Miniprotein binders against o43061. Designs and how they scored, part 34

Target 1, 338 residues: o43061
Amino acid sequence: YNHSPEIQRSVYTLTGLAPSSKMAFVTMLTVRAANGENEVENTQQDWYYNSTRLLVHRLVKFKPTKSKYPVVVLAMKGIDQWKLDQLQEDGAIVKVVDPLYAHEVVDDVNDIALLDSRWSMMFTKLRVFEMYEYDRICFLDSDILPIKKMDKVFDVHQLSYSKDSVLFPPTLFYKPRRSIFWRRFTEEFAAYGLTRDDLYPYVFAAVSDPGMWHETPPPFKDYFNAGLFVFKPLKAHYKRLMALARFPKLYDNANMMEQSLLNFAYNSAGAFPWESLDWTFNGLWARKNDLPYLKAVHGKHWQPEGSLGYDEDTSKLWWDAFQEMQTYHDQQRNADLY
Short names: E, the ipSAE of ESMFold2; O, the ipSAE of OpenDDE; V2, 0.75 times the mean of E and O plus 0.25 times the DockQ between their complexes.

## First folded at step 11 (miniprotein)

Design x10 (at its last look DockQ between E and O 0.96; V2 from the best seeds 0.00; counts 0 for: pae E 1.9 > 1.5)
Fold by OpenDDE base, look of step 11:
Structure x10 (fold): chain B 338 residues (1-338), chain A 102 residues (1-102)
Amino acid sequence: as target 1 above (338 residues)
Amino acid sequence: STEEVRKLISEAQLLLYLAAWLIRRAKRLLKEGDFEEALEWLERALRWLQRALDLIREALELARQLGDEDLIQQAEQLIREAEDLLRKAEELIQDARQLAES
């Protein structure tokens, strides 16, 4: 697994981060109507709630995957209180957050590739970047299942610039919708009311997205999955992200929602290149051969056979994990009765 | 409370999905000739179905006390689904036992 695209090592200094007491795992639970992807999910079950419970259980209670770090669930406003209470009982810190609506974030909503009601709240994940009470956050999508301890995910680097380096403003290229021509974007921090010193040092690390079924290990691609990332919450970076978010044309018309934005904002050719995490922290399109290496598997593993990305072995892992969680709670209830 | 009924219904539904998954897996194992493993999964399915039924019955009683017709109907529907899955699991258990003895 060849490490990170050569972060222009000539321009940036990587510094290892010491352990901090202010680190957390964070996931987000959205209201069902906002969970845009698969229409085919039987509308009767809140699979994301169920998967969030399982994620919390694995990180808080289940000994083989139990973390020493707190788990925070960012719950969108409008989630039933009993779900929030249950997640607290599971050992999560529940924080209710207001959605970020696409029409509030984007200057022109017509620049969004998919104008579906499901995409109206796609930017709500960006609320994690406002969690300034933490030094480092590992964000996880609720459909990530920890299968080993993940605490080492926080062992990332801080990126600084050399004061002596004349950083030429990096040039990114984008292709606006309906354009046949690539356009040049040169980032000007002053446009955000920020200086370079406001934005550095920073932390942003994620796992390369293979995008499809892959060999073991997966090939590296200079494109990361936004289902798991480690970062340092900084006001300047949130401000920058929100400024960039205004213009979907910059980030593939939000074709992959916030993932498109983040891959633009932390582009390897940009001012803030992403750090590559070990692929084992986010097992995308995982199969049996990957499982011995993985620390987490990522996917809608509750889905039936015939679903896109269905794999029997990962499906089994999810349902076995779910059974363990149910058994745990049944045992606790019985213990409280006696 | 209405919230408590909804919680019970939600939990029961999830257990039904779990049981249904186990039953589907057991069917595949039976086709593959893994009768003992199939039986294990079917027995697990029965346990979850029984738990689901208990939860649904509690939900139904609470819904009746509240006079919430919608919740009553939901609970009654889930009972029917659970009973259908139970019948299916029991049939497969019988099949698995017969195949294991042959």
Scores: ipSAE 0.539, ipTM 0.815, lowest interface PAE 1.0, mean pLDDT 88
Fold by ESMFold2, look of step 11:
Structure x10 (fold): chain B 338 residues (1-338), chain A 102 residues (1-102)
Amino acid sequence: as target 1 above (338 residues)
Amino acid sequence: STEEVRKLISEAQLLLYLAAWLIRRAKRLLKEGDFEEALEWLERALRWLQRALDLIREALELARQLGDEDLIQQAEQLIREAEDLLRKAEELIQDARQLAES
């Protein structure tokens, strides 16, 4: 019955939260330094740590993109202490989290699922939904680079019942891998220890994922990218997500990791449809023509020519940002010396 | 401490990747006939390489004080990589000036 005390429910919250609301940008840093999305690429440099530093720098220090909100790094247990110390010196709030393993989350587990470290990384990302101290979180993958002010990303709607959600059983649809037919999954919230009222109102907003190279602006697709999303951490929604996570077959065996789970859980046809954010907050498959509009570019821009999604203009943008960060730190070191 | 050496090595290696990227871009600019811009990028690469060498030499000195053979060998390898990149950048600077005369 008890709604999150941090949710503001009024007419003025339909377009955004009051300025006194507790907001944060949150990213996650994991121990998989040698594993990119490619999984065949073996690098010895910890690019995710370095990209996390650049993200923190852009939100905390670099005046053209600096945020008024705190930046939190959720660091998986086992990351070297000197990296955590450096991120704290850079201005992030660093919180160490325990991993969530597939055998702790999934009901029907086999050997391949348990041995795939990507499942643990995926489930550990769900810990962001437990950060109840915040009224609204913008989660960002560490390979997102802010290039303009980002703070308006928090201007999203608090979502309530639709007429259809009240009148019909909450139903989601999935397609088993070897089937041409869609199957129905009807939720019973009482099985989670919840009522429907425990789950409303809620906040969940993300950017449509074009999935490939595109024109400017990209076409809308009813499938969002989980590299950036804005939400209100609510205990009821965390319970629901953990309940759904038990059954990987419902979300395409995590074909796109947490993105598969979240698109299933917040499907536009279900009881908790996602809100579409302006595409400029998460620039996917970005090229030169996108850059004048983008507030952030998303990709592994440090990767060499020939890599999936490589673009020379966004690569230059990333390395220019890195040079600026290094110059900033060199200038601080020199000022301290004198 | 060992952590200080690892931090210096990590930062230096990242600067070597940056320098390598600048050098590759400068090579493309030379092919396109943009000699002045290519020289600017090569000069930036030289400055970052010097900074990387300073970090590596500091890391090597500390690694020797600690007696950590693995870190000593890592630092020595990075010096060789930095010197190779310096040689490549100097060759391209010479090429750029020669091409500007043609």
Scores: ipSAE 0.576, ipTM 0.854, lowest interface PAE 1.9, mean pLDDT 83
ESMFold2 (binder alone), look of step 11: mean pLDDT 88; pTM 0.866

Design x9 (at its last look DockQ between E and O 0.82; V2 from the best seeds 0.00; counts 0 for: pae E 4.6 > 1.5)
Fold by ESMFold2, look of step 11:
Structure x9 (fold): chain B 338 residues (1-338), chain A 102 residues (1-102)
Amino acid sequence: as target 1 above (338 residues)
Amino acid sequence: STEEVRKLISEAQLLLYLAAWLIRRAKRLLKEGDFESALERLERALRWLQRALDLIREALELARQLGDEDLIQQAEQLIREAEDLLRKAEELIQDARQLAES
């Protein structure tokens, strides 16, 4: 016989938001990022802390981009208290979280790649899926700079179980290291201690990742960037994510960290396909032609010429935004003196 | 407290990086012949450098009161860096004014 896989997708429903719905923007600040990344003579400049402050400022204070929704900073335990206090003064809700280490999550910890501190930072980021007090969260990496209003990012669908899935069961695929062949991974929800009904409906939306060189607008690719995503925190989905995280071979040994895990877990071929957000919410590898359309640019734009992905126009945007933030604080400081 | 000194130093160092970025941008604008834009950036750099120096001097005074030799040395190094950036900015201002007259 001949078996050809077909993609089964959940039924989409547009859900209107109640006036009391709890939405939030959430970003994360890790110890490594807050304490600097390099030992060079210009040591300990805290660029990720500074970019987190700028993100908070852009969503809380800067009128052209500010949101009506709260901004939460998940701060890993070990960040200096004065940095947390400053972020709270800037207008963020600051929540300290304990790190998650690879030996607490993965069944086989002997893989040398799992000793990289990036794995701990990846697993700790998954705590965002435990923020059940919110109806929808837009997670953003701290190196995202809003340049227009972002609130419409929450206009996403609630995805439901489809009857058609029983005829063509959704199946996940992964590629073992050094193999040219993909292998099937068949989920058993009972193995997670769950039923199918526990996992529906759900929300998960992200922006397609066009790669470093793209047109304006970029073409769609069935692979998303995990630097920005919108989801509903659900206990069943967190439990599923933790179960999948145990087996790094399923998600390319975290080659792209949490992006690998999330693209596996919400793959379009599986039971929980991701929804594509408009590309302008997460401007990856942005260039001058993209800027009139983008609502946010994504990258380490403070880095100097010669850095991977450097672009003069996005660098200018970042430093102009940073200077505006400093001017804002200077004006507040002077008002407080008198 | 030591934490207060670290906060002042962190803020001052960030203003030094902002000023340095403005100076680098002004150099590019000078090469492009946009002398008005270059001078505007350089004058902003001077204001941020003066603000940074005020913060560093406050940090240095507090570090001396605490007797923290590492913070004292760090603040003194930042003063030297800020003064070097000031000299660079003033030199570029003179260059820009000369080029604008030609």
Scores: ipSAE 0.297, ipTM 0.755, lowest interface PAE 4.6, mean pLDDT 83
Fold by OpenDDE base, look of step 11:
Structure x9 (fold): chain B 338 residues (1-338), chain A 102 residues (1-102)
Amino acid sequence: as target 1 above (338 residues)
Amino acid sequence: STEEVRKLISEAQLLLYLAAWLIRRAKRLLKEGDFESALERLERALRWLQRALDLIREALELARQLGDEDLIQQAEQLIREAEDLLRKAEELIQDARQLAES
């Protein structure tokens, strides 16, 4: 994936990062919004909890995918204690966090494209950017299944401003909802009470989102999926993100929730272009032909046939993995009884 | 505790989903003529269904001790679902065996 557009790299220096002992995988477990209309499956089953358990099991216990790095579950306040205890037993570090409500983050909630109950807490994922105790974090959505070791995901670059770089951040363009015209956004760091030196160097890397079924390998798109990203937690960057988050008009009226925000904040044409990770770390819309290459598959693979994005091979992979996890726990319980 | 009952119910329900998935996969394998793979999956489904039933029975007993009618009803419903899946799995095992011998 050397094909990050050459043009914008002229302004930035990429430096390889040394190994750090302060790296973690982080996932988020949210409280299921009861009234989300489009979760057709009125199933009492917390699939995200189940998927989170499986993710933790793969990274902590399952030998083929076991990581040397800690796994942190950011659990939203209000999750049942027994779920938190189970995740700890699975080997996760559980950290309870308060939600970030859209009305607390956004100046005008009417600027959000979809005012659904699920969108009320969409910004809670941004709590990962406050984890300053780590040098690098790999965030993963709970519906990511590791199928190979993922530790190399942390082998990213730090971006610094080149000595010959223009002092002014690049201009971004945005299209407000119902507008036919693009508007210019020129970022002013002073508006955040930040300097350039507060914001650089930085780390932000993610995988290009194919957006649909694709050939192997997927084509590169200058738009990343927010289900997996590697970054360095920096107070200045959190402050910047929260400042940008105030204005959904800047980031497609949050049409893709936090992904829209992040793609705006780390836009390739902006002051903080994202680094492209190898596509194999986030297998979106994966099929059989992708599996030999992938390190992780991403999707609601527990869903039945007929669901959007259903694939038999990835579904089988998920349920087989889940069965292995259940078998592992049954064996451990039996071993503790004897 | 009420939490323990909910945990047991949740775990049992998940195992029912796993078993149901295995049964659906076995049905496909039978149509494809892979009777051995179908039987293996059905036997696994039976194991998970038995485990689910054990968990639900424990949950039901605890729910009864607590006098929680809602949890009792949930547990009883899951028992019925598990028993229905058991019957389906057993029927498919018989079908698979007959097809493998033919």
Scores: ipSAE 0.559, ipTM 0.826, lowest interface PAE 1.0, mean pLDDT 88
ESMFold2 (binder alone), look of step 11: mean pLDDT 90; pTM 0.888

## First folded at step 12 (miniprotein)

Design y1 (at its last look DockQ between E and O 0.01; V2 from the best seeds 0.00; counts 0 for: pae E 18.2 > 1.5, off the site)
Fold by ESMFold2, look of step 12:
Structure y1 (fold): chain B 338 residues (1-338), chain A 99 residues (1-99)
Amino acid sequence: as target 1 above (338 residues)
Amino acid sequence: SVRKLISEASLLLYLAAWLIRRAKRLLKEGDFESALERLERALRWLQSALDLIREALELARQLGDEDLIQSAEQLIREAEDLLRKAEELIQDARQLAES
């Protein structure tokens, strides 16, 4: 008899969501490192803080995009208390986290720049993988602006062990600097203190990163953007990520920070391939033709014309959203007076 | 950049070749369904690689960089050879599963 294989179906199962499932949107607010030019901006003009407030507003208050799920702001230790208090008043759950330093994570700290605060910010973002109280988390960068309802982003697959995927030894691939050849890194789960079964099933989904201006829809690339990803926090996967993080040379010396690590860890050729989310949840390099489809636009749209990635239509969209938030707060202040 | 496109395509070709080799072994073991899964995945990765290489070739020609043109053309030939191998094995696997 001719029997078609269930090859595509053997890796994926139902969402695996129980009626009591706890979902959350999580973003991170980092400490703005003191540059040598401390007079450039004051704290009231900190656009990362402003964009975090806008994201919270869009998920908590603004009816066209409001979520039924909580929004958590993971705040790095050192953020001014008045900013944390304001985010709480805006409706976010605020959790302060201690930083993770390179010497606590990387085996040979001489292989990385000790003075580069980007490494500490990258490693501190990994604390989102420790939020085990949630069944699924949608992490999103604070420069993502929801423009439609986002809650369907959690409708992703629980990924199961595929017999066909493990007929290769568990293997990841990396390219050493100045090499034209890819090298193998064979994973030994026992070295993490784990078995294969500890690591399945899992959830990890993200949007393909087009990397440049594109058609609508953008073409698929087998490299995802870590500005938005959906995952189930699992202790085994956190242990795995921390073990892989020890060796920056395996993930392009963190050239794209956590994006490099996560693309290495969830490489589509490895034992834990990432799931491709619908592109409309993370609108990268977005322009006018994308907007009717997008649920969120991603970029530093407050930046002026001439900035890398500037687009007039998405800039206007962002500034209109920011003005709406300011009007909302002004109206709330007036309502409190009466 | 052109070098980045070539690098990414080279990885996809390596992975596709590995899948094809594994599929050949699975065919000999009589596991036709596992062999077909690997071959179909190899085809998808080979098509992705060809898309990258063709973009790289177009850009290399615009730059007039003959070394990059030669590299891209060599990768196209390798990808086409792997495609032919994968298609032959798919045909073999389906015929064997039929018997």
Scores: ipSAE 0.000, ipTM 0.175, lowest interface PAE 18.2, mean pLDDT 80
Fold by OpenDDE base, look of step 12:
Structure y1 (fold): chain B 338 residues (1-338), chain A 99 residues (1-99)
Amino acid sequence: as target 1 above (338 residues)
Amino acid sequence: SVRKLISEASLLLYLAAWLIRRAKRLLKEGDFESALERLERALRWLQSALDLIREALELARQLGDEDLIQSAEQLIREAEDLLRKAEELIQDARQLAES
């Protein structure tokens, strides 16, 4: 890979960030799309809600993983109020957000690889980039289970450019759908009504996605998982992100939804290369050998045996964690009765 | 909310079912003590679930919501089936531990 992310990083100055009182963990709870055919699983259980509760419990209540930072649940409009109330009782800050529909974000929806109802709201995760009240946010997918303290995830760098660096405008390459040829994308900040100074300094850090079962440690890939990332909310970056979002052809026709967009927007060869977080913050495709190192495991660990990505050890961790949460609530209820 | 109660109860049933499956594995591995512990936990969750479902059923009946009534009744059946399975496994585990 000729464009080593290391070479482009040499043009940027990395500055360590001091602790801030304005940092939060943020997760998103979405409304289940009613008509999604394939989740034949028992329509009665909102596993993402259950997983969100568990995530909140781990970060707010469970002593071994309890964070000092607030936990915010971005709840999509239309979620049952009792779920929101419960999440508040669990100790989350609940913020209701309007969905971002693909047809509102994208100029041509036909450029999206998958036009499923589930994909219609794929960009709702981008609402996290509007949380300007925080200096840093760690976004977590609701199917992330903290197993150790994660507070050090915020120990990231701010990236700035050297004023003296003749930054050649970074060139990104994209392959339009049905094109055999790669096209060059040269980013012009003026096209967004932004200057370079509006966009720097920035923070964006994520974990490399192994994409499949892996050895311990996983191999590094210059592609990150969008299930966990740390960033600084900036209006300029949201504006840029939304401008890029208009054109799925730039980001693999949204083949991996918002992850495709983010990997384009924060491409290592681009103007805003992503910072690599330690792999232990986002244990993707985790197995027993990874667990001693991991701070979090990421996956639908509630799924039964025979499911894609099922692992007995991670499944056990999830259900044990869930049992602990239930036990905690039972104890609290009993304590309130006496 | 009746729906909240149903949701909570159903979740406890899943937890109980998981514990029962784990207990079955432990029994096969010859760890009867650990199996019994999990089965006893499963029974507790099933009892809690049944209590929630019964409450939900009563409320659903008061509301005249047939869909909620049916959902609650179905969960009762599922809980009772799991209870039976857990009790059977407890007896098996005790017999195996005494042998």
Scores: ipSAE 0.618, ipTM 0.854, lowest interface PAE 0.8, mean pLDDT 89
ESMFold2 (binder alone), look of step 12: mean pLDDT 88; pTM 0.858

Design y2 (at its last look DockQ between E and O 0.41; V2 from the best seeds 0.00; counts 0 for: pae E 7.9 > 1.5)
Fold by ESMFold2, look of step 12:
Structure y2 (fold): chain B 338 residues (1-338), chain A 99 residues (1-99)
Amino acid sequence: as target 1 above (338 residues)
Amino acid sequence: SVRKLISEASLLLYLAAWLIRRAKRLLKEGDFEEALEWLERALRWLQSALDLIREALELARQLGDEDLIQSAEQLIREAEDLLRKAEELIQDARQLAES
């Protein structure tokens, strides 16, 4: 029945994975950016660097959560070399990437909000879709903490549509005030000469974002969290994402940054609907009752009581994990000295 | 490498200060046993930070770098202040648990 060899084989062939498939966990590191490409080090309180170290530690060194797949840190150009060296010593593959700025990506940039460094961080994250050396990637934000084995996250489906389907692009039907930008996208996308075979099959899976405190399990919402997603890097999809990125009005003026863009690009009503991952891979708004099921907890758990999304039990879990990492490094430091 | 030692120590001081603030909240809520656990972690991290700062200070003196020497000495004073605060809270927590 559900454990028969025929059922197991059909499930795995639906994923499109082979034993030789190259998979990776990928995260992105920014430093607290200032004045272009960070001429001044301001890193002693840099939580993004330190949370990235914890994520790497949990996937590379900590046996209860260790992965058999490589962990890649995409580091924005201008991050101090000693941080990159430390992440490599921690066991990550470190790749430096050039930033993407809003004026290079967005049409008609004339808004001071588009010059905010958050936009550059959002657009630069899209470079993960260019990592064609991997057959499947699980991207995860630095503030995700693995608490159980994560490797099953890659067991998702290749998604296809009938070659005879004429429903494309359906998103236009739901956003009439954005029709002029959608027309421009459609015209420019056609100019790329891409075929349906370039775009299908594809892989894109993410966890539904409950957006607030919830029961266990959380209810489904047709809106995914972009802190963790599994995909196959495809050149046609990267071109599509960059073309959509030109028109912020299509994705709610990036109200939720890259999450807005990706939810528009992979909208369930569109030509490339997202696949819903099991909720336990990305524990959003997590509390004590969620923890026995979760494989990863997502949040800035180092932040103080009163912060948005603060929970005492997940905060303690995070601090325990951080102390375990520090103990590991203290032990390695003592071994290296003697 | 002196700057790496200073950066690691500064992180441990920040984390210890965070744990101390958390313990203060736990004491106010009456969670004395949990507060003591967090304070004991803070003490261990403060000791680790002091070890790193002392190593950084020795290396900075060998290099003759006065700015690094002053930075390390200031971090030692900050670590010692946090240590005293943590010890005071441990004493308070034990007294409150006995009442």
Scores: ipSAE 0.014, ipTM 0.520, lowest interface PAE 7.9, mean pLDDT 80
Fold by OpenDDE base, look of step 12:
Structure y2 (fold): chain B 338 residues (1-338), chain A 99 residues (1-99)
Amino acid sequence: as target 1 above (338 residues)
Amino acid sequence: SVRKLISEASLLLYLAAWLIRRAKRLLKEGDFEEALEWLERALRWLQSALDLIREALELARQLGDEDLIQSAEQLIREAEDLLRKAEELIQDARQLAES
């Protein structure tokens, strides 16, 4: 994993972040889009809610994976109050947030590759970048299952620039939709009303996305999964992200939604290269051989056989974890009755 | 909330159904003891689900919410079907383990 491209790290001083008491795990629970291509199967089950409960249980209650850090659920406005109450009972801090609609974020929605119902709220995840009350956040998709302690995920570096370094403005390349030619993007912070000093130091770390089934360990790719990332919430960075978000043409026409944006914004060739986290924090396309190493598995592991990305071992792992959570709650209810 | 009870019960039914499917595979593989354990767990979850659904149904009836009543009644039927399947498999598993 040392093969993270030696990003222009030569220009950045890596300082270890001191432990902060203001660290949190954050996940997001969205409202089911009524007409969304979400799992056609059982309209009655909110699998993301169920998975969120399991995630919260693992981080708050389950001793082997219990974290010392708080767990925040960013709940989209419109989620049933009983779900929010239950998540609070599970030990999460629930924060209700307004959606970020794509039409409010993007200058031209026609620049977006996928115009589906999920697309309309894809940027709601960016609300995590407004959580300025924390020094560091580890964002987790709700379909991540912790299987070991994850607290070391916060052991990331803060990137600063050397004042003596002639930072050439990094040039990023993008390919507009329907263009055969790559274009250059030179970022001008002044365009955002920001200085370089407003933007540094920063923290952004994520796990390389293998994109498919892989060997153990997965190969490194200079593209990260946005299902787990560690960052420092900064107003300047949110402002920058929102400015970049206006132009889907910069980030593959949002082909992978917010992941495309984040991979552009924290591009290895850019001004804010991402830090590579150990792959074990985000087990994408995980199989049996990966499990001994993983701290978390990532996927819709509740899905039945025949589903895309189904794996028997990870499915079993998820349902076993779910049973443990149910057993825990049953025991608590019985204890409260005596 | 009636909806909470229905949701919880439904989830337990999914869990039970998953356990039953796994037990069926184990039975085919000749692992009768493990299959029995999973089936017994499934029965426990099904019973818990039924209790929740019955409570939900009673509350839904008190509220006069026909949609919730229908939902609860459907879940009862599903739970009963799963119970029958689990019991049948338990009998099969016991017979196979004794042979």
Scores: ipSAE 0.607, ipTM 0.850, lowest interface PAE 0.9, mean pLDDT 88
ESMFold2 (binder alone), look of step 12: mean pLDDT 87; pTM 0.832

